# VHH binders against NADH dehydrogenase (ubiquinone) complex I, assembly factor 6 (Ndufaf6), part 8

Target 1, 289 residues: NADH dehydrogenase (ubiquinone) complex I, assembly factor 6 (Ndufaf6), of Mus musculus (Mouse) (a2ail4)
Amino acid sequence: SVAAASGPGIPGSHLYCLELLRKRDYESYLCSLLFPAECQRSASALRAFNVELAQVKDSVSEKTIGLMRMQFWKKAVEDMYCDNPPHQPVAIELWKAVKKHNLTKRWLMRIIDEREKNLDDKAYRSMQELENYAENTQGSLLYLTLEVLGVKDLHADHAASHIGKAQGIVTCLRATPYHSSRRQVFLPMDVCVQHGVSQEDFLRRNQDKNVRDVVYDIASQAHLHLKHARSFHRSVPAEAFPAFLQTVSLEDYLKKIQRVDFDIFHPSLQQKNMLLPLSLYIQSWRKRY
Short names: E, the ipSAE of ESMFold2; O, the ipSAE of OpenDDE; V2, 0.75 times the mean of E and O plus 0.25 times the DockQ between their complexes.

## First folded at step 1 (VHH)

Design N08 (framework vhh_7n9e_1; at its last look DockQ between E and O 0.03; V2 from the best seeds 0.00; counts 0 for: pae O 9.2 > 2, placed apart)
Fold by ESMFold2-Fast, scan of step 1:
Structure N08 (fold): chain B 289 residues (1-289), chain A 119 residues (1-119)
Amino acid sequence: as target 1 above (289 residues)
Amino acid sequence: DVQLVESGGGLVQAGGSLRLSCAASGFTFSDYYMYWGRQAPGKGREWVSGINSGGDSTAYASSVKGRFTISRDNAKNTLYLQMNNLKPEDTALYYCAREWGSDYEYDYWGQGTQVTVSS
């Protein structure tokens, strides 16, 4: 415990990362407990880094302040590779992970750059644009997670790409009720136009068939990516599977949205999965994703 | 009202080709993701391929990737599966489906078309 809190850098930086995940990304907190002991700290650092970046858009009132937060993280990453990390708990833990696993700087920079580009309160123009965002953020995060696990495998990278896209799409869907209450809609515009749906329909919480058809289209794309990733699971080394524990929640959301006939505003979609810890434990023991 | 009718199966020699068709009716075909699945004797159902509503995004099971091509003609309400370099292991009943969800329950699916590959 004391040894876990102490070491090079800030005392308690690891515990800070775990507390951040417990409060703002509980699923990732639970997943971290199922990683190999020697990888848990680094995996938690990567997810804490993701939380820091994801919060910028929602937590700052001005785009300029958001840009300053992103510039901080760009400089932090640059300085980490010079063994001079900033005195900030998540940055210290990320720096330790970078050194321990020789993490690829390009993936860290790709996450920051993509988040910075999407600080605008602008909907994705197309499903392709949403998938590119997902690949550059969630995909990059999974590639780094595979590096933490010591996995260098093309099939694992391919699975990570598809799971990352599925995760990004589902995250966009899951966040839609929250964002619409703040007069924001990020769902792909080309899909909305195809079904004759405007952003105003989501702001008014419209449950008409055409709105459900938009949700079906977007959710089906996530489902297709997940099926694709699973179709070659036998070619993926088992050492990679901890990186993909998030598929439990992806599948849970996809099943729930189907059961409510793609009503994205249905109250049941916002309810926590009380069996999530058990489901994650079972997936971990069954060696699947 | 919703109906899916598969055709194009048959007996073929290893290394040969077949093109399966699925005629859809009773719904707006162009609005739905479509899938091909198969079931071999003594085995469970296996997902083979999927295609989005517009036809510009496709996915394949590893066992068929590079050999099979899924496509659709929205004007004709028809889904296709072009099967090249067929192997005895491809012998199965092939189904088209309008599927939803990761619980593997099909929304609507057809009766299937038999494909038999001889050595």
Scores: ipSAE 0.012, ipTM 0.518, lowest interface PAE 8.0, mean pLDDT 86
Fold by OpenDDE, look of step 2:
Structure N08 (fold): chain B 289 residues (1-289), chain A 119 residues (1-119)
Amino acid sequence: as target 1 above (289 residues)
Amino acid sequence: DVQLVESGGGLVQAGGSLRLSCAASGFTFSDYYMYWGRQAPGKGREWVSGINSGGDSTAYASSVKGRFTISRDNAKNTLYLQMNNLKPEDTALYYCAREWGSDYEYDYWGQGTQVTVSS
């Protein structure tokens, strides 16, 4: 009976994290359930942390408020490493994870910093910029997740990097209809320009070939990253695989968007995959990602 | 200009140890994954070991696992390879390489240092 060091935790803080994930990041929620039992709480805490940060951009009408929230989390992370986390459910759970697994502070801070920079309502200037954003956010999160799993492996790191980038790209694609409804476009500008596509084309939900070509190129880049990540499969420790289960959902989206000939606004892309839990379970069982 | 200079090679008896060094210059060393490779006579190049930018993650070829240790000192811009329990089959030209981007592509490598293990 490993006495869970009941630090002065907020009662129900773990449940709070799980509920948050279930509501805001259902895919991560499902993935977290497939982690080793001893790692589930920590993994959920990390993802909840990410959700809290990601919500800042969507919830704030004023940049100033967003910045304040980011400052809160910066301070929170600093205080965690001084064993003085704020009395916030996600922060408390994250603190516990940090202590349990000796998580690297740099990755946590990098996520916050990158998201803070991204509070500006500007499109990515290039595919590279999007990938950098993805590396600094999703990549960092995966590195932390590997730490939770006790994995220190170079091949796992490479796989994580590629998966992180794929995740960032797919997230950007998935969110495009939502952003368009708010008269925002964040897709890489260099790719748009290459095909003679303007931001207005997306706002108008244009389905012309050139718009589809933009989506194709961006999606193809995500696919390429997944392919690279999977190329490491034989060299990646099996203990790392739970961290990479999100590839199932990424592949699902990429297949869906291909089926609709890269119509990014197609209604089917917004539908939840009811078979996702089964697919994740099967992949977990097969020890693949 | 990017430079990688290997040192520390030599003749050693089987079961002996060597420590290789790779001095890096002309770039921000701490930003790059670094690797050791080797080329035996009449054989192709093979990777031996890799290390991430921070030095907290390492990888080894199966043939050297448990015997070799890769490390780095970012403050000194130096990559190391501690080789223990050397075997005749370890005889090769050892070189360090910088990774370019992802997927184990190298853009720069040194001239190498010769390691010879006698039976």
Scores: ipSAE 0.006, ipTM 0.328, lowest interface PAE 9.2, mean pLDDT 90
Fold by ESMFold2, look of step 2:
Structure N08 (fold): chain B 289 residues (1-289), chain A 119 residues (1-119)
Amino acid sequence: as target 1 above (289 residues)
Amino acid sequence: DVQLVESGGGLVQAGGSLRLSCAASGFTFSDYYMYWGRQAPGKGREWVSGINSGGDSTAYASSVKGRFTISRDNAKNTLYLQMNNLKPEDTALYYCAREWGSDYEYDYWGQGTQVTVSS
């Protein structure tokens, strides 16, 4: 392509996004397949963007490198709203979604800003801080997903906020065994203090009652957000429900951790749910989320 | 045995108030998140309000927000629901529930107390 001429985007950029999801976020991959056909490409771009940002903290050992990667994405978002996206397959697909659906720039920037603040290895100071992080990341992602679906509705946004908070809490729980193996614990410190639990208890994989009580409180808060979001599902337009398919996997994890009496290190929590594709398909036909 | 016993229901005129109580026994009440649900005639169960174990975090269904207040007294093993500005559509069997029931259920239900709002 000559500098004065406009060529096509990156060939296979959509396939790149799908493969990234299949490899790094299989649950989002499955959910995206159940979106309306005209929305699937844009939904996968949003989820691929989320994967790119999520990988930064786990993929770098030095905070400064993580900050540089976040600066790349901030510039990428600025440039795509000037119709000059960088030559990166996820950025190209995100730019196409932005143009097609008039996506709100503020939500994209809020996700990046919040993940940038979370690059350190400090635990959340409180449950409220974890929930704020979840709102600004997962909630914002769901607001963008509603925009892809063409849903402008305050009840849908309210449900997205609560489901986003539940997702962020569950993600924090799911990641705890991985982070503990790297001698890191991110669970909310205020909850740990309330039960007389230290980070060392998780590093040593201690499963006394007070440690399980920390996990119980955190998991119960996620469950409370899901119940809240579901309490007004009749006020939420059905067109929004594809954005909320992730609640199937959230509920699956919450059932599993309850089954093992909140032993966050129990091996069964690492097992794939082989029925998840069927459960998601069935959920896509229901009049609820 | 886990026991949840609701009381305080009755017949009330629209615009009136009632205070429901739920006496809990057979478990460490202060360890559990609790909630109220209701079931109107011919309808399924509806979540109404929830409260964390310490009582400092609450949530409400949109249909009752601003009118109902959930609270708990961990020293008395009692859950409460203050219901103000009652409407005929609030007519239902109200039950309290413990978060995380046995056998992979998320809740355990009491027997309920009937609330009937006339207009």
Scores: ipSAE 0.011, ipTM 0.516, lowest interface PAE 9.1, mean pLDDT 87
ESMFold2 (binder alone), look of step 2: mean pLDDT 83; pTM 0.838

Design N09 (framework vhh_7n9e_1)
Fold by ESMFold2-Fast, scan of step 1:
Structure N09 (fold): chain B 289 residues (1-289), chain A 122 residues (1-122)
Amino acid sequence: as target 1 above (289 residues)
Amino acid sequence: DVQLVESGGGLVQAGGSLRLSCAASGFTFSNYDMYWGRQAPGKGREWVSGISESGGSTAYASSVKGRFTISRDNAKNTLYLQMNNLKPEDTALYYCARDYFGSEDLYYFDYWGQGTQVTVSS
């Protein structure tokens, strides 16, 4: 009997993950293509999972519906570890990755829990709160990516933590023009207060020096994390380096924001980097992060 | 108020053909990937086929590949499944389903229609 013989599976679930990344996280799509062939499918599944969670806040107008979406993913992860994934393409691909690489359930749950806490339309109270969010989301995702690559190394985990924090901070900065157009500001309140800047300044697209100083402090913190991760790169196994390809676009954004004197609303910051595929390929070839 | 209504099922002889339709309403159909699944009596649901929101990408279960063709008409908010060379093993209640992602989503699970019965005999 066909139905009795069928296990959990959705034909084309891998293609679904790739198309989701191509549309919603093009950088991760490009990075996944530079992974070892045997790791590409699992890497794309992890990034597709991240896209599903990241878009909940932007896709639902009510926190209660967002909480229910997060509860779905918590149950999906619990059920995956009981070999009973839901019939949803990203969940099926994630379940296959979990089984293939013995992925740590705690990291998947940490991403969900942190995204759930961040469903409120409120700014981070401090740089520390933003960094904790980045560590628990981007950092956890990088730890899982290292597991896909077969890397179990304390120096690799240490680098992933710092790169994850840099990525989260830069993502917050990069999204600021988008969020301000929707009357939202998520930049750390303690840094804004230090410079006498209010949320209204960002909503009005203020380019005064004090607003630029806020952006400078936040960008500098991201740069410090990237520099720290690079300070011990010789202690990190080369097998880990595909997990850190995103440092190319991190560094590109940090250089661009510096060139426009930390004007977060400058149009050049929203332009796609046409050289990104070449830059990623070169970094992959050079074995650096 | 998401609604998915399947039709086109019936009784057919082995080797015959049927065309199933799924009429969608209450959401922006062109924003969602759509799927066909089936459930034989007393068995769990089995995924049959999927199609991307634009219709540019399709996927099929190994058991139906080469025999079934999924398509959609976004102007009519309708999903189709053309079933050829039907076998007794294809006997099932056929459902269309929507993925759960979209800006209009007010829920966290996929919507399934009521189903349309397909019975294949000799």
Scores: ipSAE 0.000, ipTM 0.135, lowest interface PAE 15.0, mean pLDDT 82

Design N10 (framework vhh_7n9e_1)
Fold by ESMFold2-Fast, scan of step 1:
Structure N10 (fold): chain B 289 residues (1-289), chain A 123 residues (1-123)
Amino acid sequence: as target 1 above (289 residues)
Amino acid sequence: DVQLVESGGGLVQAGGSLRLSCAASGFTFSSYAMYWGRQAPGKGREWVSGISDSGSYTAYASSVKGRFTISRDNAKNTLYLQMNNLKPEDTALYYCAAGEYDTWSGYEPFDYWGQGTQVTVSS
């Protein structure tokens, strides 16, 4: 009723977003529950939007269909700012968040544009290209999340940039066993070349020192970004901290991959963190990232 | 006055073992993560191993994993590095450091550093 009274709406659109997160991005689902009550719905909408875009590459066999889905989202965002969202549950919830928090259109468009560019089966040419992808996707998502929380602060934006880069790098590492099983490798080519490693080495699940050194360099860059973000945490408003709850999972992955000596194919890296809900609650209570 | 004093270095043949010690004073040792780093002649500093304040978590650089073991004795304010199956590539000045729990280096957020103990591995 409230959704019908407030303009275009779909009954159950919020529940659709929560169910999508529970199935496709469980960590973001848990994080959203720890946001201030008035921000939870909008935070869930942003993360559901990210899932819709992220799954395009993995769910379509034809690049043309992927491009059509990205064009749908570009038009959806354009139309949202004219109060004419498409009749699609994630789009409706995102439109409500846009209106409630005056979300910056440029950040939403930057996420879509970057995902569209990355529909190719091409590996990143360099670590910098991976970091740029991470900044434009995860970074933009964190800037929008800060807007949902009402935070407008240079230090918070700086922390979000570094955390977004760390998240993007870790996501690339975490997905490597999955993509390798489908004969795809997205790890930065310049790092691989530096260590004499080819894509075939990952396809064959090679555990030689040079392959571990590639993983070490990439993971170390993610750790450096996380440490940099934490080095000035005292300058970041506490109101921003819910946006950075994902650092719990980032740190967990980085510690695990180090314990297995950077063997990216080690089974323990694919294990669910059964204590994740408790760890997220404790970090939220401690007001840190 | 914070002080970190490394000892136990020396000359050893490839395949041999050494145990390094770091004696800490002037700070609450049990409240700090501890680290071993090394610097080979003509090279930059390289992180080797880290251990949490409680000793519950340890981490190692890929080049030493399975050969080196870091440990600590909080009652004695002492950090240890057991080095087995040493290689000529392990030849370096080894130093200990205290700081935030950071198991990785390429970023050196160490609050305190020792002067080091030399390890030379002959082939």
Scores: ipSAE 0.000, ipTM 0.126, lowest interface PAE 17.3, mean pLDDT 83

Design N12 (framework vhh_7n9e_1)
Fold by ESMFold2-Fast, scan of step 1:
Structure N12 (fold): chain B 289 residues (1-289), chain A 120 residues (1-120)
Amino acid sequence: as target 1 above (289 residues)
Amino acid sequence: DVQLVESGGGLVQAGGSLRLSCAASGFTFSDYWMYWGRQAPGKGREWVSGISSSGGDTAYASSVKGRFTISRDNAKNTLYLQMNNLKPEDTALYYCARPYSRYGLSFDYWGQGTQVTVSS
């Protein structure tokens, strides 16, 4: 059962992960810097892995190429647990994190499997389907992040589940203007049908009340998950809190979309939060999420 | 303009060998990981092998590991795939691919492919 390592690793693999995050997931880059020093490299590796998988759907026009990428990552994860990682900078850094923190293989595989399932350019059939996607991707990522932080706690896992669902829902909302510009809509179909809204309404950047009501219902579900996670924060060990720093941006987005009366296409929703580094630092200091 | 042109395919009997070549132009070849993929009749595409920019690191799909060897000549801007102990299930159109980023696996350029047919 003992496999030989693939050699000393790739020079600059950590820097590659940091540059990938800085370019494609700046919030995760900033959050990683606020982790305990001994956890920062592994936290960056997990988020870089997430970026690699997330960009597949947006970067490839053909499902077959996406399936090839997912097959690579499934094999990469299998081989990592045999100490035979592929020579790819994110895979090498992820392998190091796996070894250092004894990361649970099931969570890594769940992320890949869910991303593979969602390679089709189809809207979610229901809010439940979006939440399941969020749980299996963002939730799994948070469970792994808790393992990096050395946290094994039921309340921390429950908070991670709710925060992961809130993050996935907000990510879907935040990406809607971008996807609509490319004639794609992924918002939950059952919510749209309930309000008499079609995909064409989003493609036309419709701001009518019915469209705003769809956005309201979806945003309200994210808010409910965040509120639920916060309701038992006193039961969550403080060591877990760095995993939940992304709630700062979640709450910022939810407040902004409410201020524009759930107009998903309002330009203010795409503006960079210049105070994000300060807000993350303050949240880290206050021991809250 | 980025161009990838594959050659070296053909008909070969099971147990035989072939060497594929991919001539690259229009970009700094020595800066990129390069990959071979294949698509069999009636099947989707599958990743076969990848090689680092320096040629020092390689990766292989489990189905070909130990039988195929990827290599490159940066002076000639050429990627190679040495295929040994070929099996009927290796029958496919083989593609050379360049990733979106120097290290990534999302592919933005594919060659036209070269057909490999392995007879029993």
Scores: ipSAE 0.000, ipTM 0.142, lowest interface PAE 18.2, mean pLDDT 84

Design N13 (framework vhh_7n9e_1)
Fold by ESMFold2-Fast, scan of step 1:
Structure N13 (fold): chain B 289 residues (1-289), chain A 123 residues (1-123)
Amino acid sequence: as target 1 above (289 residues)
Amino acid sequence: DVQLVESGGGLVQAGGSLRLSCAASGFTFSSYYMYWGRQAPGKGREWVSGISGDSGSTAYASSVKGRFTISRDNAKNTLYLQMNNLKPEDTALYYCARDIEYWGTDSYGMDVWGQGTQVTVSS
């Protein structure tokens, strides 16, 4: 109550962010625990912000509500840079991160704008369109995370761009069985056309070779981005590495999809990685991405 | 006996073009991602471009994007790099490399490297 009386603040706003991550982005929750102690709160705020935006696109029937939520977040960010954040737990924690680390407003706005544009249930026309979406969302998050870590480095930014694209591609692949069950397919149309595959093939859970070839091409693009980012890891400051812990899950998915011969509907792809906490800890200890 | 042998390097003037080739033997070429890298005098190795086994996916370093094109002919077990609008900064030993057999291994490097072909771009 004292904090609320003294200015913008909500008691328990940090715990709210951690609970949101634990429930809806468990991987980001675990990753936040491996950040330097002075950065953990701000890292959690950024990921909680991402969860808030990602949850807006729940269904087509909520587009009007989705637009209102996006407008709320645009105003919240504008007001944060005037030291007048709304009394919403994630917004308060994000505002504290903005002040502590001088976070770049353009990156926050880019995430919101891209999510707003993607509120329509439209498939990506091309791999480039999917990569642009990934760059503007996941890439912007990684740039902000590097700012939280105090990293200003072109190689770190370059790695973040490639890792963000790999993350976006893998997220699209990982979600395909779920979306197909709801009669939606977001996989790049140009890749599907190249192999003579239609959206209907995914809706029918077709496992024929041409469908697997589509998945192979898309997964290959993610693998190439991850490999490119890793090719110059020696040039990236070690202080940047906590930002890239998500590569553990990216690598796990790419390994699994290859083992099932790119059968995107294989049940093993939906199984939780029970070793994820250990794998993240080992990655952090090895200072790699 | 896995081997990668590069060719096609030489001396070229700025703004010129070169096409590099990498002949692969001793493995199922079409099953592997292939890469081009380069090393300039006094500098470390730099990744240039990569291509998937079926040619469906390609990627380029920012310094060469729009100027270089990677391709492969699986029937001939050959990897290519078409280099256009060459700059003095492109002067380096160019080598091809085979990706690791399994994705998600602990190796961040390539598992097989060629000896390289020298490219020298004069101003």
Scores: ipSAE 0.005, ipTM 0.483, lowest interface PAE 10.2, mean pLDDT 85

Design N14 (framework vhh_7n9e_1)
Fold by ESMFold2-Fast, scan of step 1:
Structure N14 (fold): chain B 289 residues (1-289), chain A 120 residues (1-120)
Amino acid sequence: as target 1 above (289 residues)
Amino acid sequence: DVQLVESGGGLVQAGGSLRLSCAASGFTFSDYAMYWGRQAPGKGREWVSGITWSGGSTAYASSVKGRFTISRDNAKNTLYLQMNNLKPEDTALYYCARHTYSSFGIYDYWGQGTQVTVSS
């Protein structure tokens, strides 16, 4: 007799993940369509997990409730490695990805721990602290995505680290107008101090040269990480390239912020890139990042 | 069928103490973080305290910190709130709530409540 197959736990959990990405992380939704068919479901599960964690800070008015939500995810990850996932759609899909690809538990726990540490409403003290946050969140997510793709390669991991840092820095820049409207500023304090800029300057939507210089320095750091990752692209296995499709949106943002002379509050920076699906398809076809 | 039943409320003098209990049934109690909330007359619901599934971490609203203690007994499927140095401002309907496993918020289910009245 055939052994009983494990059920999905929650019917429609995959569709739930796809709809979550469509509404909350449209870029990741588009990227998932360009993954190898056998990897698409697991890639979507990882990105849906990231969405669940990333939304905690913005969806919760009290840090304590955020901490409890992070504690749920810590227990969920512990339990899924014991083959006992909670009845939650994203957790079920993540559990399936863990089993299929033997995903490294440490990377999942690192994402949760880093998000938990950053539930405070304080700005990063330094560019190094922002980069550490990016490495532990976006970087860990890319390492897991490489595992989904079956890639175990030093150069791929090195590229993922730099791309993760670039993505985290750009995400911080992109979110600045949103956070400033809620009286929050997360840009690195050491860069602000270097240019004589205070958090109040961002709250007042100041466009003076000093504020633009802060944005320039931060954007330049993201650009340098992206260039570094690209400098050894010929050493990276082509199988890794689907993990790096997000470089299209990173480069688009960096070009746009330069065109507006590093005015972080310029309305064009919030405009949707209507050609993003085509740009992602072209990058995928060219086998580059 | 998830059921939460609060008890232990009553009338007490300012400076007094009460211990509330919440009996949980219809789910695996030890798998859920649990909360105590309250609703004073004419006001919305206010979060009071929370405890993780294991009891390893607790948290309190600033208005009750140092006076209230949340605890749980997973073997008995029971949540507790020890309330000390009660003030008239603590007068409210107290209810327990289960952490949500959906993306629609933290609270999934909450009970009928138990009334706490603190006289001056």
Scores: ipSAE 0.000, ipTM 0.182, lowest interface PAE 14.2, mean pLDDT 84

Design N15 (framework vhh_7n9e_1)
Fold by ESMFold2-Fast, scan of step 1:
Structure N15 (fold): chain B 289 residues (1-289), chain A 122 residues (1-122)
Amino acid sequence: as target 1 above (289 residues)
Amino acid sequence: DVQLVESGGGLVQAGGSLRLSCAASGFTFSTYAMYWGRQAPGKGREWVSGISYDSGSTAYASSVKGRFTISRDNAKNTLYLQMNNLKPEDTALYYCAKEGLYDWSTEYFDYWGQGTQVTVSS
């Protein structure tokens, strides 16, 4: 944009974002290569911002340090809407995306606020609480991604909401073996109680029918959201489809967990999808989600 | 505790106008797409209109396009439907719905509220 304001910059800030994604969110790195050229940089900035926030909970030893990092990002977002971004590579790239696409500040703040609440490290009380978390984090991220793509469409927003919820649920399931190895369980308590399952059952890596039924109910909710988003795909503008490339990995996980009869601890669930680059390319080429 | 309370319906003559309102509570209204649907006596549910969370995108059923206008006030958690040039065929119980209550692909939706009755006399 010729009229864009000259501001502070960090040489290599874009490369920093790409390397962060390659190391910490490889799927988003691959997806960035399939976005329209004019949108790639801004899409990468949004995903790098998400990585910065997602890492806080797992990377800090004390809640107070986590709160300080969240406060840094709240101030960074406030300041970038005043054209005064902090001298930090992800913040600089996010500021450029904000200016280029007139990104909605409320969505960025909603992601930060929700991540901050989740620093308490307690399990979700219900599936609804997990879905609200997913909507406020993954959903907000997808709404911002649609803004980067220049899409303002009711059907695209509706699809993004369902895909965001499905993604958040699957992320919770996928992380369960990692968190249980650290004596933490975040799966919805209401679903666990319904099946007579305790957090200790996951800590002991219990594979009994009741534990599998908990996983089944949670995975089925993600599947229903994905199916719902796909049911009206013909009404969604094709320009929106790059925002939904993550449905490839989402569907892959749901198929794999079904094949192992909802054994959340099965080793095959930790295997990388070697066909992911090809699957993403094919989905992008066929213009679907 | 999601609540949707519709109001503004009534009896109106053909060619007249009505403005429907839906007061929403129990969720963050500003972050969800909102819809209007209707059900005429003896008929199935029909989608009427939808609006994105930021009002940037709106959609209408062919039967009402050009006559109805959907809008929202996120500060007041309220959804509106301005209905102009009403026809007897618009006679129905009108429902507002939150994103996730309407299936666009099947034109089937689950409503949450009691609805507001609109009756258009010839």
Scores: ipSAE 0.000, ipTM 0.121, lowest interface PAE 21.1, mean pLDDT 83

